# VH-VL binders against q9umr5, part 452

Target 1, 268 residues: q9umr5
Amino acid sequence: SYKPVIVVHGLFDSSYSFRHLLEYINETHPGTVVTVLDLFDGRESLRPLWEQVQGFREAVVPIMAKAPQGVHLICYSQGGLVCRALLSVMDDHNVDSFISLSSPQMGQYGDTDYLKWLFPTSMRSNLYRICYSPWGQEFSICNYWHDPHHDDLYLNASSFLALINGERDHPNATVWRKNFLRVGHLVLIGGPDDGVITPWQSSFFGFYDANETVLEMEEQLVYLRDSFGLKTLLARGAIVRCPMAGISHTAWHSNRTLYETCIEPWLS
Key: E = the ipSAE of ESMFold2; O = the ipSAE of OpenDDE; V2 = 0.75 times the mean of E and O plus 0.25 times the DockQ between their complexes.

## First folded at step 22 (VH-VL)

Design gp9 (framework fv_mavrilimumab; at its last fold request DockQ between E and O 0.93; V2 from the best seeds 0.90)
Fold by OpenDDE, fold request of step 23:
Structure gp9 (fold): chain C 268 residues (1-268), chain A 123 residues (1-123), chain B 111 residues (1-111)
Amino acid sequence: as target 1 above (268 residues)
Amino acid sequence: QVQLVQSGAEVKKPGASVKVSCKVSGYTLTELSIHWVRQAPGKGLEWMGGFDPEDGEPFYAQRFQGRVTMTEDTSTDTAYMELSSLRSEDTAVYYCATVSYDWETGRYSFDYWGQGTMVTVSS
Amino acid sequence: QSVLTQPPSVSGAPGQRVTISCTGSTSNIGAGFQVNWYQQLPGTAPKLLIYGNSNRPSGVPDRFSGSKSGTSASLAITGLQAEDEADYYCQSYDIHLSGWVFGGGTKLTVL
């Protein structure tokens, strides 16, 4: 039998948004128990990510308990960060494949419709004033805002991304790394035509330097320091990178070719 | 508030086709996702298909695939449902409905319904 | 034959509480898809009653409530009134059928 699949959504998503993905899984892996976690939908997806992590944790624990052989996680967009944090705080998770589907794993620094909606009068260049405030950090989007021009503010004020990345020292860094390393495979999916994740390489732990030059995962300090286990995972062959062009952000979970190429192989 | 006004009752022979219209007001058709649900006399509701609120593409219940066509005329704000190869079992009241997304809750719903169109198929 | 199973009928006296169950499976409710409820008065089109498991549209009294757990959902009506006599349908999305699905409907009789 196939391992259960747990789906974690992104901003303003619904379970319905993942209908095609579930249909693909059902078709190609019949009998698979697939569950889209119906939590923090709509506006509630703007809640602090740590709050979301706790909520999703409560939802996945019973699923994992019923699947001693392991489960697969498919986590879309913001959900990818939630899942990474989830796997970091859970010392007893049994996740085989963690599929990060177009997630800003290394943060976000771009003007998007979501940002325009939340901060209609602010551009990305000025968002640090809001996002790195205590008030701003109450919004999920700000929890992974990563301003390359204000690194000090990021490191000191980011209450989520900087912590799960191990970029700021904290007492749980070692344990979180250990927990995260329990994952069997980390499947990173994203692409240049996403249109939302900025830079799109963030889905692969790439990101801007101070000159807004995109550096790859292997050039990142979090990798070089192995602060949360990326270097270790790569060394053991546990990281899979699956870039795909021609896919917009809202289509990653509804593209058959993408599914067959990047997702399906890891659902066994 | 959305208003849906459907075309009048139809009587058809087996093998014929029927095309029911649903005129939208209050909002433009381009702002809405129209779905169709039918109900045989004394029976329950059956979803037939509609336009996907996320990608705008029509999709149909498997039972009706190949036999149903849903179209829209944005110039007249009218949605259409055409069912071919009619059978006696197709005798039912056909409803058009809007499917809306609530951003606050992240939920979809069939929130507005037409008055229904009775289609009778008899030899 | 409906993908979602409802009791064919329920009844209650005015002022009482009644519940209507909607039993699905791992391919719909259990997969995490939302449940909606519709009220259909005799000779009228269905009306949205509950959406997204437990949300009430504007105009729907708070004596109507919905819940979802596992592969099932439930509609509860408290303070039953004569005007509540109607057919009630649950709805969800099913991945096997790749579409929206309704329950078989429940006729509520107010005694």
Scores: ipSAE 0.938, ipTM 0.962, lowest interface PAE 0.4, mean pLDDT 96
Fold by ESMFold2, look of step 22:
Structure gp9 (fold): chain C 268 residues (1-268), chain A 123 residues (1-123), chain B 111 residues (1-111)
Amino acid sequence: as target 1 above (268 residues)
Amino acid sequence: QVQLVQSGAEVKKPGASVKVSCKVSGYTLTELSIHWVRQAPGKGLEWMGGFDPEDGEPFYAQRFQGRVTMTEDTSTDTAYMELSSLRSEDTAVYYCATVSYDWETGRYSFDYWGQGTMVTVSS
Amino acid sequence: QSVLTQPPSVSGAPGQRVTISCTGSTSNIGAGFQVNWYQQLPGTAPKLLIYGNSNRPSGVPDRFSGSKSGTSASLAITGLQAEDEADYYCQSYDIHLSGWVFGGGTKLTVL
């Protein structure tokens, strides 16, 4: 009798990568219907995040319709941003637990192997020149690039992250906040040994100030202004923070202790 | 240009063990994940196990757990599958195959196969 | 009997279209795991034909196509030729078995 679980993958993922997570769910919650959304795999994961949100929206609608009692989302890495946007744009979603598995929720400011592959002569200090251009915004990685040293460029050029954070004025901000606030629980998972998410506290809505000092969620303007509902959720007791050390970025969905500690309790 | 060349046919008695080798050419075992698939005469394909392409650890089909051991010798680029406590039902052609990830599509496949090794188990 | 169900045989005349089904469950195809297809000519090793539901490796003609929907997958062969006479296997991953699984196979006969 468990609620269905929908899994949204990250950059260059395969559904095979989630086999251990699905096996853990099968062992602890037998009979649970779990679906890894088999969309935007490989190079398609570089498509603009709004295109991915639209495609994933179409895939989750029938699953949610068949489960009026609710569903759970487990959203990994880049997929956590897709899921947060889904919760904002879907006026009929019935998500109980939104489980954000090491996702760059406040953005990314760090070199990765994928960025080196895409932009081999760039480093994080100069990538804003590419990412904050119309051409750069056609890549998913640039949709959540967040350079703390070029805040004005970020606020003006971001086609995705600045919008879903309510950092740039837009006509849907009130509706998106209302929709997001219908979630039952927001479960934030991440840790200092991730090695990819930079700063790793982005998974907990923390991020750098101009001196690259991490400000926690409660110190962020988006929290203080409650621009998309974080302050309201925290006041309701609906935000769960589950940090865990010793887990690399690709191991979050294959660590049994993490599953049992941070995920399993929220799969009603 | 990956080629997989397997050891020759074997005839074994029930209760014995067999060890099939798979020599990789064109690449190294540090770059490839080898899996084993068998096919009984006139029957379908059955996955036995292999080295996980994501973590590099061996894992086995549940029905072979405890009877099969898969190893690799990177100095010779040779993979091995050893099946113990043989039964007549283990009579089959045993294939090695590479499992690879395609970054463009985000998909896994068994893309290169050995020629097969016939193992006959009879009294 | 396999967790992925295929018809044991399919036949068609030269030039016709045939379809081979692969029926899985919520523990494999329905959980979002990919489907691969293999062709096996008599006396030879299997050959990768389709991977990741619908992708063709180099050298596989475009008259072979694959699709996936719900808990099932399908291989379509158009412009049927005598050389297509072979056994065909689907493949996916299954969370109950914690492993890769093959369908039982379909013998294609060209009339």
Scores: ipSAE 0.849, ipTM 0.919, lowest interface PAE 0.7, mean pLDDT 93
ESMFold2 (binder alone), look of step 22: mean pLDDT 90; pTM 0.923
OpenDDE, look of step 22: ipSAE 0.920; ipTM 0.952
ESMFold2, fold request of step 23: ipSAE 0.846, 0.848, 0.845; ipTM 0.917, 0.919, 0.917
ESMFold2 (binder alone), fold request of step 23: mean pLDDT 89, 90, 89; pTM 0.918, 0.925, 0.918
OpenDDE, fold request of step 23: ipSAE 0.929, 0.926; ipTM 0.956, 0.956

Design pq1 (framework fv_nofazinlimab; at its last fold request DockQ between E and O 0.82; V2 from the best seeds 0.88)
Fold by OpenDDE, fold request of step 23:
Structure pq1 (fold): chain C 268 residues (1-268), chain A 122 residues (1-122), chain B 112 residues (1-112)
Amino acid sequence: as target 1 above (268 residues)
Amino acid sequence: QVQLVQSGAEVKKPGSSVKVSCKASGGTFSDYAISWVRQAPGQGLEYLGYIIPIFGAARYNQKFKGRVTITADKSTSTAYMELSSLRSEDTAVYYCARGSYDSGGYEPFDYWGQGTMVTVSS
Amino acid sequence: DVVMTQSPLSLPVTLGQPASISCRSSQSLVYSDGNTYLYWFQQRPGQSPRRLIYKVSNRDSGVPDRFSGSGSGTDFTLKISRVEAEDVGVYYCMQGTKWPFTFGQGTKLEIK
């Protein structure tokens, strides 16, 4: 039998968005128990990510308990960060494949068309003002807003991303790293035509430097310091990078080719 | 320059709902948090919640157990606070307030509305 | 929730004399960024509250220099060097470090 699959949605999303993914999984892996978690849907996805982590944890614990052989996580967009945090705080998770589906794993710094309806274009450069405050950090978007021009504020005010990345020292860093390293495989999926994740390399733990030059994962301090286990995972062959062009952000979970190429191989 | 003008006094029956408005003028609207605070007669201040319009979402004090709904209309620069299932103890002056930015970042409650008296009585 | 405790709750003061209000939080108000989001508000009779102090010790524009805020961690103080008649009202401390943000009970300043 196939291991259960748990799906975590993204920002302004719901379980309905994954109807095609469910279809693909059922077709290719019949009998797979797929659970799309209907938590923090729509605008509720703007709630603090730690709150979401707690809610999702409560939902996944029973599923994991019933699956001693392990489970797979498919976590889309913002959900990828939720899942990474989940795996960091859970010392007893049994996740075989953690599939990060176009997630801003290294943060977001962009005002793409997808987000333009939310705030004006000029807000990209100014969002740090509200985001790096107690008031801003009560919203998920701010929890992984990573302004490369205000790195000090990010490091000090980010209540989520900086912590799970181990970029800011905290007493749980070692334990979280240990917990996260329990994952069998980290499958990173994303691509240059995403149009939302900015930079798109964030899905692969790449990100801007102070000059907005994109550096790859291996150039990031979190990797170099192995702050949450990326270097270790890579060394043991546990990281899979699956970039794909021609996929828009809202199509990562519905594209058949993407599924077959990047997702399906890891659902065994 | 920034002014917050709230809607007028309300008299409501228990079990009903009230919606108070707070119109901002004299500056931008979406990139500031609008906070709602209430004050029962002769009592202190109580934080109900706040909204950051650009995010289209609000944070609520769980003490109110979902009875508070805060919304914002960016087109009219107006924030709203709706309180449902009204009780006599909800009788209070309700204030909206807006923050501002300085060199140190965001600071809340820089500007206050005039307050809206909501009386809940049978 | 963070509990903010003010003392005293009633503060009768003679004109021209100094006044001091204490605010204690149930936990440290130091945020991850190193700032302490402690605020003081003044509410004169029949008026809306107004912010006097932000982040422990910063006076808002228009606030007389006779008002000063100090403190750290969990203990904070608002001082009025020389109380004037216009200072009559209720003063509140508020923490903005941890949601839900909470106010103190208020301190009613009156003239003897």
Scores: ipSAE 0.940, ipTM 0.973, lowest interface PAE 0.5, mean pLDDT 95
Fold by ESMFold2, fold request of step 23:
Structure pq1 (fold): chain C 268 residues (1-268), chain A 122 residues (1-122), chain B 112 residues (1-112)
Amino acid sequence: as target 1 above (268 residues)
Amino acid sequence: QVQLVQSGAEVKKPGSSVKVSCKASGGTFSDYAISWVRQAPGQGLEYLGYIIPIFGAARYNQKFKGRVTITADKSTSTAYMELSSLRSEDTAVYYCARGSYDSGGYEPFDYWGQGTMVTVSS
Amino acid sequence: DVVMTQSPLSLPVTLGQPASISCRSSQSLVYSDGNTYLYWFQQRPGQSPRRLIYKVSNRDSGVPDRFSGSGSGTDFTLKISRVEAEDVGVYYCMQGTKWPFTFGQGTKLEIK
């Protein structure tokens, strides 16, 4: 039988958004138990990411306990950061495939044209001022805001991303790396036409340097230092990169070609 | 010159709700924390919660157990605080406040509204 | 929650004399970025509060230089070098390091 699949949604999202993905899984892998976690919907997705990680952790424990052969995670947008933190904090996870659907894994530095009510035009250069304060860090977008022009503020004030990336020292770094490395496969999905994730290469652990030039995963300090296990996973052959052009941010879970090419092979 | 103007005093019965407004003028609004603080007669200050309007989301002091709702309307630069299931202990002056940006980053409570007296009485 | 304890709660002072208000927190107010989010406010009778000091020791614009803040970790002090009649009111410390952010009980400064 097929391993159960757990789906974790993103910012301003809900479980209904995944109805097409559920249909695709049912058609190609009949009998698969798929659970779309119904937590932190809509505006609740702006709660601190550590609060979301705690809530999702409590929800996944019984699912994983019923599936000793393992489970798969499909994690969309902000949900990919929640899932990566889950894999780090859970010494008892049994995740085979961690499938990251257009997630800002190295952070976000850009206006969101698609969700105009989130950011007014030309705000990205100023948002660091509130994000890198205790007031801003109480909201999820600030937990992974990564201003390449204020890297020292990011490194010291981030309560989430700088920690799960191993960019700031903390007592749990060794344990989190060990736990993350128990994943079977890391499947990275994203593309240049996403329109929301900025830079879109964040979905592949790429990110801007101080000149806003994108450095790829293998050029990032977190990879080079293997701070949470990326170099080890790549050397093991456990990282799958599946870029696809022509898909907007809200369409990753409703495109059949994307599903068949990038997701289906990993749902054993 | 930034100004915060709050709605007028209200007298409410126990069990009802009150919604206090806070209109900002003379500056930008959406990328600041807009905080709500109250002060019962003869008592100190108590932090209720805050909203960052650009995110459209608020943080609440848990001691109010979901009775507080804080919202904002970016188009009118107005924040709102609603307190439900009112009790006599909720009789207080309610203040809104906005922060500012300094050379050292964000600082809270630079500008204050004039306060709104809410009286809960039978 | 971080508890903020002020001392004294009532402070009668002779005009022209110094005043000192203590504020202690139940845990360190140093944030991961090295900043200490400790604030002082003044509330004159019948008025809204006014911020005096931000991040321990930084005086707001328009605040007279007779006001100063100091301290570190868990222990903080607001000093007025020479009390004026206009300084009558209640003074509050507040921490902004750990949510929920909290105020001290207040110190009522009066002229004796």
Scores: ipSAE 0.846, ipTM 0.924, lowest interface PAE 0.7, mean pLDDT 91
ESMFold2, look of step 22: ipSAE 0.835; ipTM 0.921
ESMFold2 (binder alone), look of step 22: mean pLDDT 91; pTM 0.932
OpenDDE, look of step 22: ipSAE 0.932; ipTM 0.970
ESMFold2, fold request of step 23: ipSAE 0.846, 0.843; ipTM 0.924, 0.921
ESMFold2 (binder alone), fold request of step 23: mean pLDDT 92, 92, 92; pTM 0.936, 0.936, 0.934
OpenDDE, fold request of step 23: ipSAE 0.939, 0.938; ipTM 0.973, 0.973

Design pq10 (framework fv_nofazinlimab; at its last fold request DockQ between E and O 0.85; V2 from the best seeds 0.89)
Fold by OpenDDE, fold request of step 23:
Structure pq10 (fold): chain C 268 residues (1-268), chain A 122 residues (1-122), chain B 112 residues (1-112)
Amino acid sequence: as target 1 above (268 residues)
Amino acid sequence: QVQLVQSGAEVKKPGSSVKVSCKASGGTFSDYAISWVRQAPGQGLEYLGYIIPIFGAARYNQKFKGRVTITADKSTSTAYMELSSLRSEDTAVYYCARGSYDSTGYEPFDYWGQGTMVTVSS
Amino acid sequence: DVVMTQSPLSLPVTLGQPASISCRSSQSLVYSDGNTYLYWFQQRPGQSPRRLIYKVSNRDSGVPDRFSGSGSGTDFTLKISRVEAEDVGVYYCMQGTSWPFTFGQGTKLEIK
């Protein structure tokens, strides 16, 4: 039998968005128990990510308990960050494949068309003002807003991303790293035509430097310091990078080719 | 220059709902948090919640157990606070307030509305 | 929730004399960024509250210099060097470090 699959949605999303993914999984892996978690849907996805982590944890724990051989996580967009945090705080998770589906794993710094309805164009450069405050950090978007021009504020005020990245020292860093390293495989999926994740390399733990030059995962301090286990995972062959062009952000979970190429191989 | 003008006094029956408005003028609207605070007669201040309009979401004090709904209309620069299932203890002056930015970042409660008296009585 | 405790709750003061209000929090108000989001508000009779101090010790524009805020961690103080008649009202401390943000009970300043 196939291991259960748990799906975590993204920002302003719901389980309905994953109807095609469910279809693909059922077709290719019949009998797979797929659970799309209907938590923090729609605007509720703007709630603090730690709150979401707690809610999702409560939902996944029973599923994991019933699957002693392990489970797979498919976590889309913002959900990828939730899942990474989940795996960091859970010392007893049994996740075989953690599939990060177009997630801003290294943060977000962009005002793409997808976000323009939410933010004025000029807000990209100014969002740090509200986001790096207690009031801003009560919203998920701010929890992974990573302004490369205000790195000090990010490091000090980010109540989520900076912590799970181990970019800011905290007493749980070692334990979280240990927990996260329990994952069998980290499958990173994203692509240049995403149009939302900015930069798109964030899905692969790449990100801007102070000059907005994109640096790869291996150039990031979190990797170099192995702050949450990326270097270790890579060394043991546990990181899979699956970039794909021609996929828009809202199509990552519905594209058949993407599924077959990047997702399906890791659902066994 | 920034002004917050709230809607007028309300008299409501228990079990009903009240919706108070707070119109902002004299500056931008979406990139500031609008906070709602209430004050029962002769009592202190109580934080109900706040909204950051650009995010289209609010944070609520769970003490109110979902009875508070805060919304914002960016087109009219107006924030709203709706309180449902009104009780006598909800009788209070309700204030909206807006923050501002300085060199150190965001600071809330820089501007206050005039307050809206909501009386809940049978 | 963070509990903010003010003392005294009633503060009768003679004109021209100094006044001091204490505010204690149930936990540290130091945020991850190193700032302490402690605020002081003044509410004169029949008026809306007014922010006096932000982040422990920063006076808002228009606030007389006779007002000063100090403190750290969990212990904060608002001082009025020379109380004037216009200072009559209720003063509140508020923490903005941990949601839900909470106010103190208020301190009613009156003239003797």
Scores: ipSAE 0.937, ipTM 0.972, lowest interface PAE 0.5, mean pLDDT 95
Fold by ESMFold2, fold request of step 23:
Parts: structure tokens; C-alpha cells; sequence
Structure pq10 (fold): chain C 268 residues (1-268), chain A 122 residues (1-122), chain B 112 residues (1-112)
């Protein structure tokens, strides 16, 4: 039978948003136990990402214990960063497929319609000033804010992303890399019409250089130095890249073609 | 130029709630931390929590979690602190404060409101 | 929580003489960015607090140069080289490195 599936939501989100994804899984993988974690809903999703990681860790432990053959993670938007941190901090995780749905894996530098609706004035060029302070780092958006024009501030002040990427030295870097590398497959999903993740290539570990030119995953220092295992995973054939155009940020978990193409094959 | 003006003094009974406002003028509002600090008569300063209005989210000192709610209205440049289930020990002057930016980044508590006396008596 | 301990809690000083206030933290206040988020505030009688010193040793604008801050790691000092009558009040240190950010107990400065 099929491995259990654990679903982790994103910023300003809740478990209800995944009702269509649940329908698709039930149709193609009947009998699969799917748990959509109902934690950090709505504005609680702005709590520090390490607090969210701790809460989700507590929730996944009993699910993994009941499934010694392994589980799958489907993690949307900000939730993909939570899941990647889980894979690093859990010595005993049994995750086979980690499916990242349009997650800002290399960070966010976005002044988009989505941010405009949430933050009615444009702030991307100035947000570094509060985000790269202890006051800003107490909020999730600042935990993965990545201003390419202030990369030194990012590297030194980030309490989350710079650490899980291995961009700043810390005593757990070696053990986190080892834990992350126990995943069976890393499935990266995103696309150019997302409208929120900026640059959209962040979902594939691409990001801006200082000129706002996108460098792809294989051009990133974190890949070249294999800081947390991306180069090793690619060499094992464990990274799956599944880009799809024409999907807006809120539609990744409610598009059947996306599910059939990018998600379904990995729910063994 | 930046000014923080708080709502007036309140007298409350135990078990009720109080909501204190803090209106900012003479500068931008939404991209700063707006902090709430209280001072009981003859006592020191206690940090309750803060909000960054652009995120619409607050951080709370766990000592007060469950009783304190901090919100902001960006359109009126006003922050609010609500304290519920009031006790006599909550009698204090409540201050709001805003930070500022310098050439090296963000600095807290540059501007302070005038304070709001909240008295809780049976 | 980081505990901030001030000494002395009461400080009577003769006008024109120096004053020194110590502040100790229960852990290092050095943040990952190399900054030390240690602040000093003055509260004159009947007034709101006022920031005097930010990040250990930097005077705010309008603060007289008779005020100076120093220290590192866990031990910090505020000095007033020549106390004036306007300096009466309570002085607080605060750490901004680890949430929840915390204040010292306060040091009441009085003219003898």
C-alpha cells in the first residue's frame, strides 16, 4: 500500500486550502493516509520559523513512528522551508519524497501583487533594514528575506535561511547535512507565472546576483560547495525538477495537471 | 517631528479589559517596531510585546501571553494594546515606543508616547 | 530569558562628581551580526523614558558628552563624568539580542 502523506501549509494559510489536493490523492492512491497539519494557521504563520519547525516536528513524530516504511512530505510555499529544516534537525526522520510546492528555497526578494495586497505599499528595497535586526528576525517573512543588494547583512543576521542553507558557519552544519541527505527524493515544483515567489527560480534553488540576474541552482555557492547536500543529491539522481507555467501562487495545490505531472509519480 | 500620542487614562474593575491606543505622526509608521512597555507605580519597566505593522503581526512576552493583544491600523498610523482579565497588579503606566533607522540599521525605542495610566480597583 | 542585573540600585551623588552604573547580563549580548544590542535609558521624574546610549557606547543625538557607555560580552557600564541637577532620575539598561528583550531593575540617581 501507499506511504502516508504529511501536508505542511504556507504563509497566511490553513489546512482548508488543500481540499483539492486531498481529493486528487484519494482518487489516484486510494487508502493513503493523508494528514494536513493544522498548525500555525493564518497570522500564526508569521511566528519565527524555528518555532514553527518545533511545532511541526512534534506533530510529525507520531505519524512517522506509525509508518516505519517511510512517509512523504508535501510542503507549500513557506511550508517548504519548514519541511527542509525538519529534514535537517531530525536525526531519525523517514521521509522518502519531499515535495516542495513553489517554496522560496533560496529566499524571497519580492515586491509583487500578493505582497501589495498584504502590505499595501512597496517595501522590498527597504525591508532589509528591519528584517536584518533581532526585531525583524522574530517574524517568518524576515527569516527567509534575501536582499541581493545587502547579502552581507543577510549572511550575518539571518536566524534561519542562512543557517539551513549552510551559508553561515554553525556547530550543527555537518549533522544537518547528514540528516537532510537521508531523504529519498527532493521534488522541486514552481513556475514563471507564480506571481509571489520572487524570483520564481527560488523554488528551484536559483536566486539573484547583485545585478538581479538569476543564477540557477548549479551556479549557487551553496550547490558548488555542497553546503547542505544539493550536489550530492543531484549526483544520486534524487533531485526532480518539475517546472510548470501558467499557475498562480494560490493554485499549485488545486491544479489537476500539476498534480498528475509533478506530484502523483512520487507518492509510492 | 515624530510624535506618539496615547489615549487617556482609564479606571477599570478587575476582570474587565482595557484597550490603549498609540497614534504616530510626523513620519512613516508601518515599517517600524511599535513596542508596548509598562511601569507599575514605583517599579521598573516591563516589556509586553511589539508589532511590525507591515506584517500585521505581533510578538508577546510569554509572561503576558494569553492576556495581551497588540494590533495596528496602517491607514490611521495607530497601534493598539489590549489587556484582558485585568487584576490589581496590572495598575501601571503603559507606554508605546517606536524605533528609528540609522546608517547601520534599526534601533529600538527612539520615540516614546506620553504614557497612559491604567488603574484597576475593586 | 536573559536577566539584566544593575548595580547599584540607588546612587546618591554629589553635584559635579562622577557616577557609574553597572549592568550585567546572564549571557553574552553579542548577536550573529557582531553587534551588541545593549541600550541605556534615562527616566527623569514624571517623564517618559528617553534613550541615551545605543549598542553599548553610541550616544543618541542631544545627549551630553558627559554620558558614556562601555563594556562587552556580559558586563557594561554607564558613566556620567560630572553629574548635573538635570541628571536625577532612574537609569535602565536593556538587552535587544534575545527575545523577550529585557530591562535591568533600574538605578535611581539622586543628588546628595
Amino acid sequence: as target 1 above (268 residues)
Amino acid sequence: QVQLVQSGAEVKKPGSSVKVSCKASGGTFSDYAISWVRQAPGQGLEYLGYIIPIFGAARYNQKFKGRVTITADKSTSTAYMELSSLRSEDTAVYYCARGSYDSTGYEPFDYWGQGTMVTVSS
Amino acid sequence: DVVMTQSPLSLPVTLGQPASISCRSSQSLVYSDGNTYLYWFQQRPGQSPRRLIYKVSNRDSGVPDRFSGSGSGTDFTLKISRVEAEDVGVYYCMQGTSWPFTFGQGTKLEIK
Scores: ipSAE 0.860, ipTM 0.930, lowest interface PAE 0.7, mean pLDDT 92
ESMFold2, look of step 22: ipSAE 0.835; ipTM 0.927
ESMFold2 (binder alone), look of step 22: mean pLDDT 91; pTM 0.935
OpenDDE, look of step 22: ipSAE 0.927; ipTM 0.969
ESMFold2, fold request of step 23: ipSAE 0.847, 0.845; ipTM 0.922, 0.924
ESMFold2 (binder alone), fold request of step 23: mean pLDDT 92, 92, 92; pTM 0.938, 0.936, 0.937
OpenDDE, fold request of step 23: ipSAE 0.935, 0.934; ipTM 0.972, 0.971

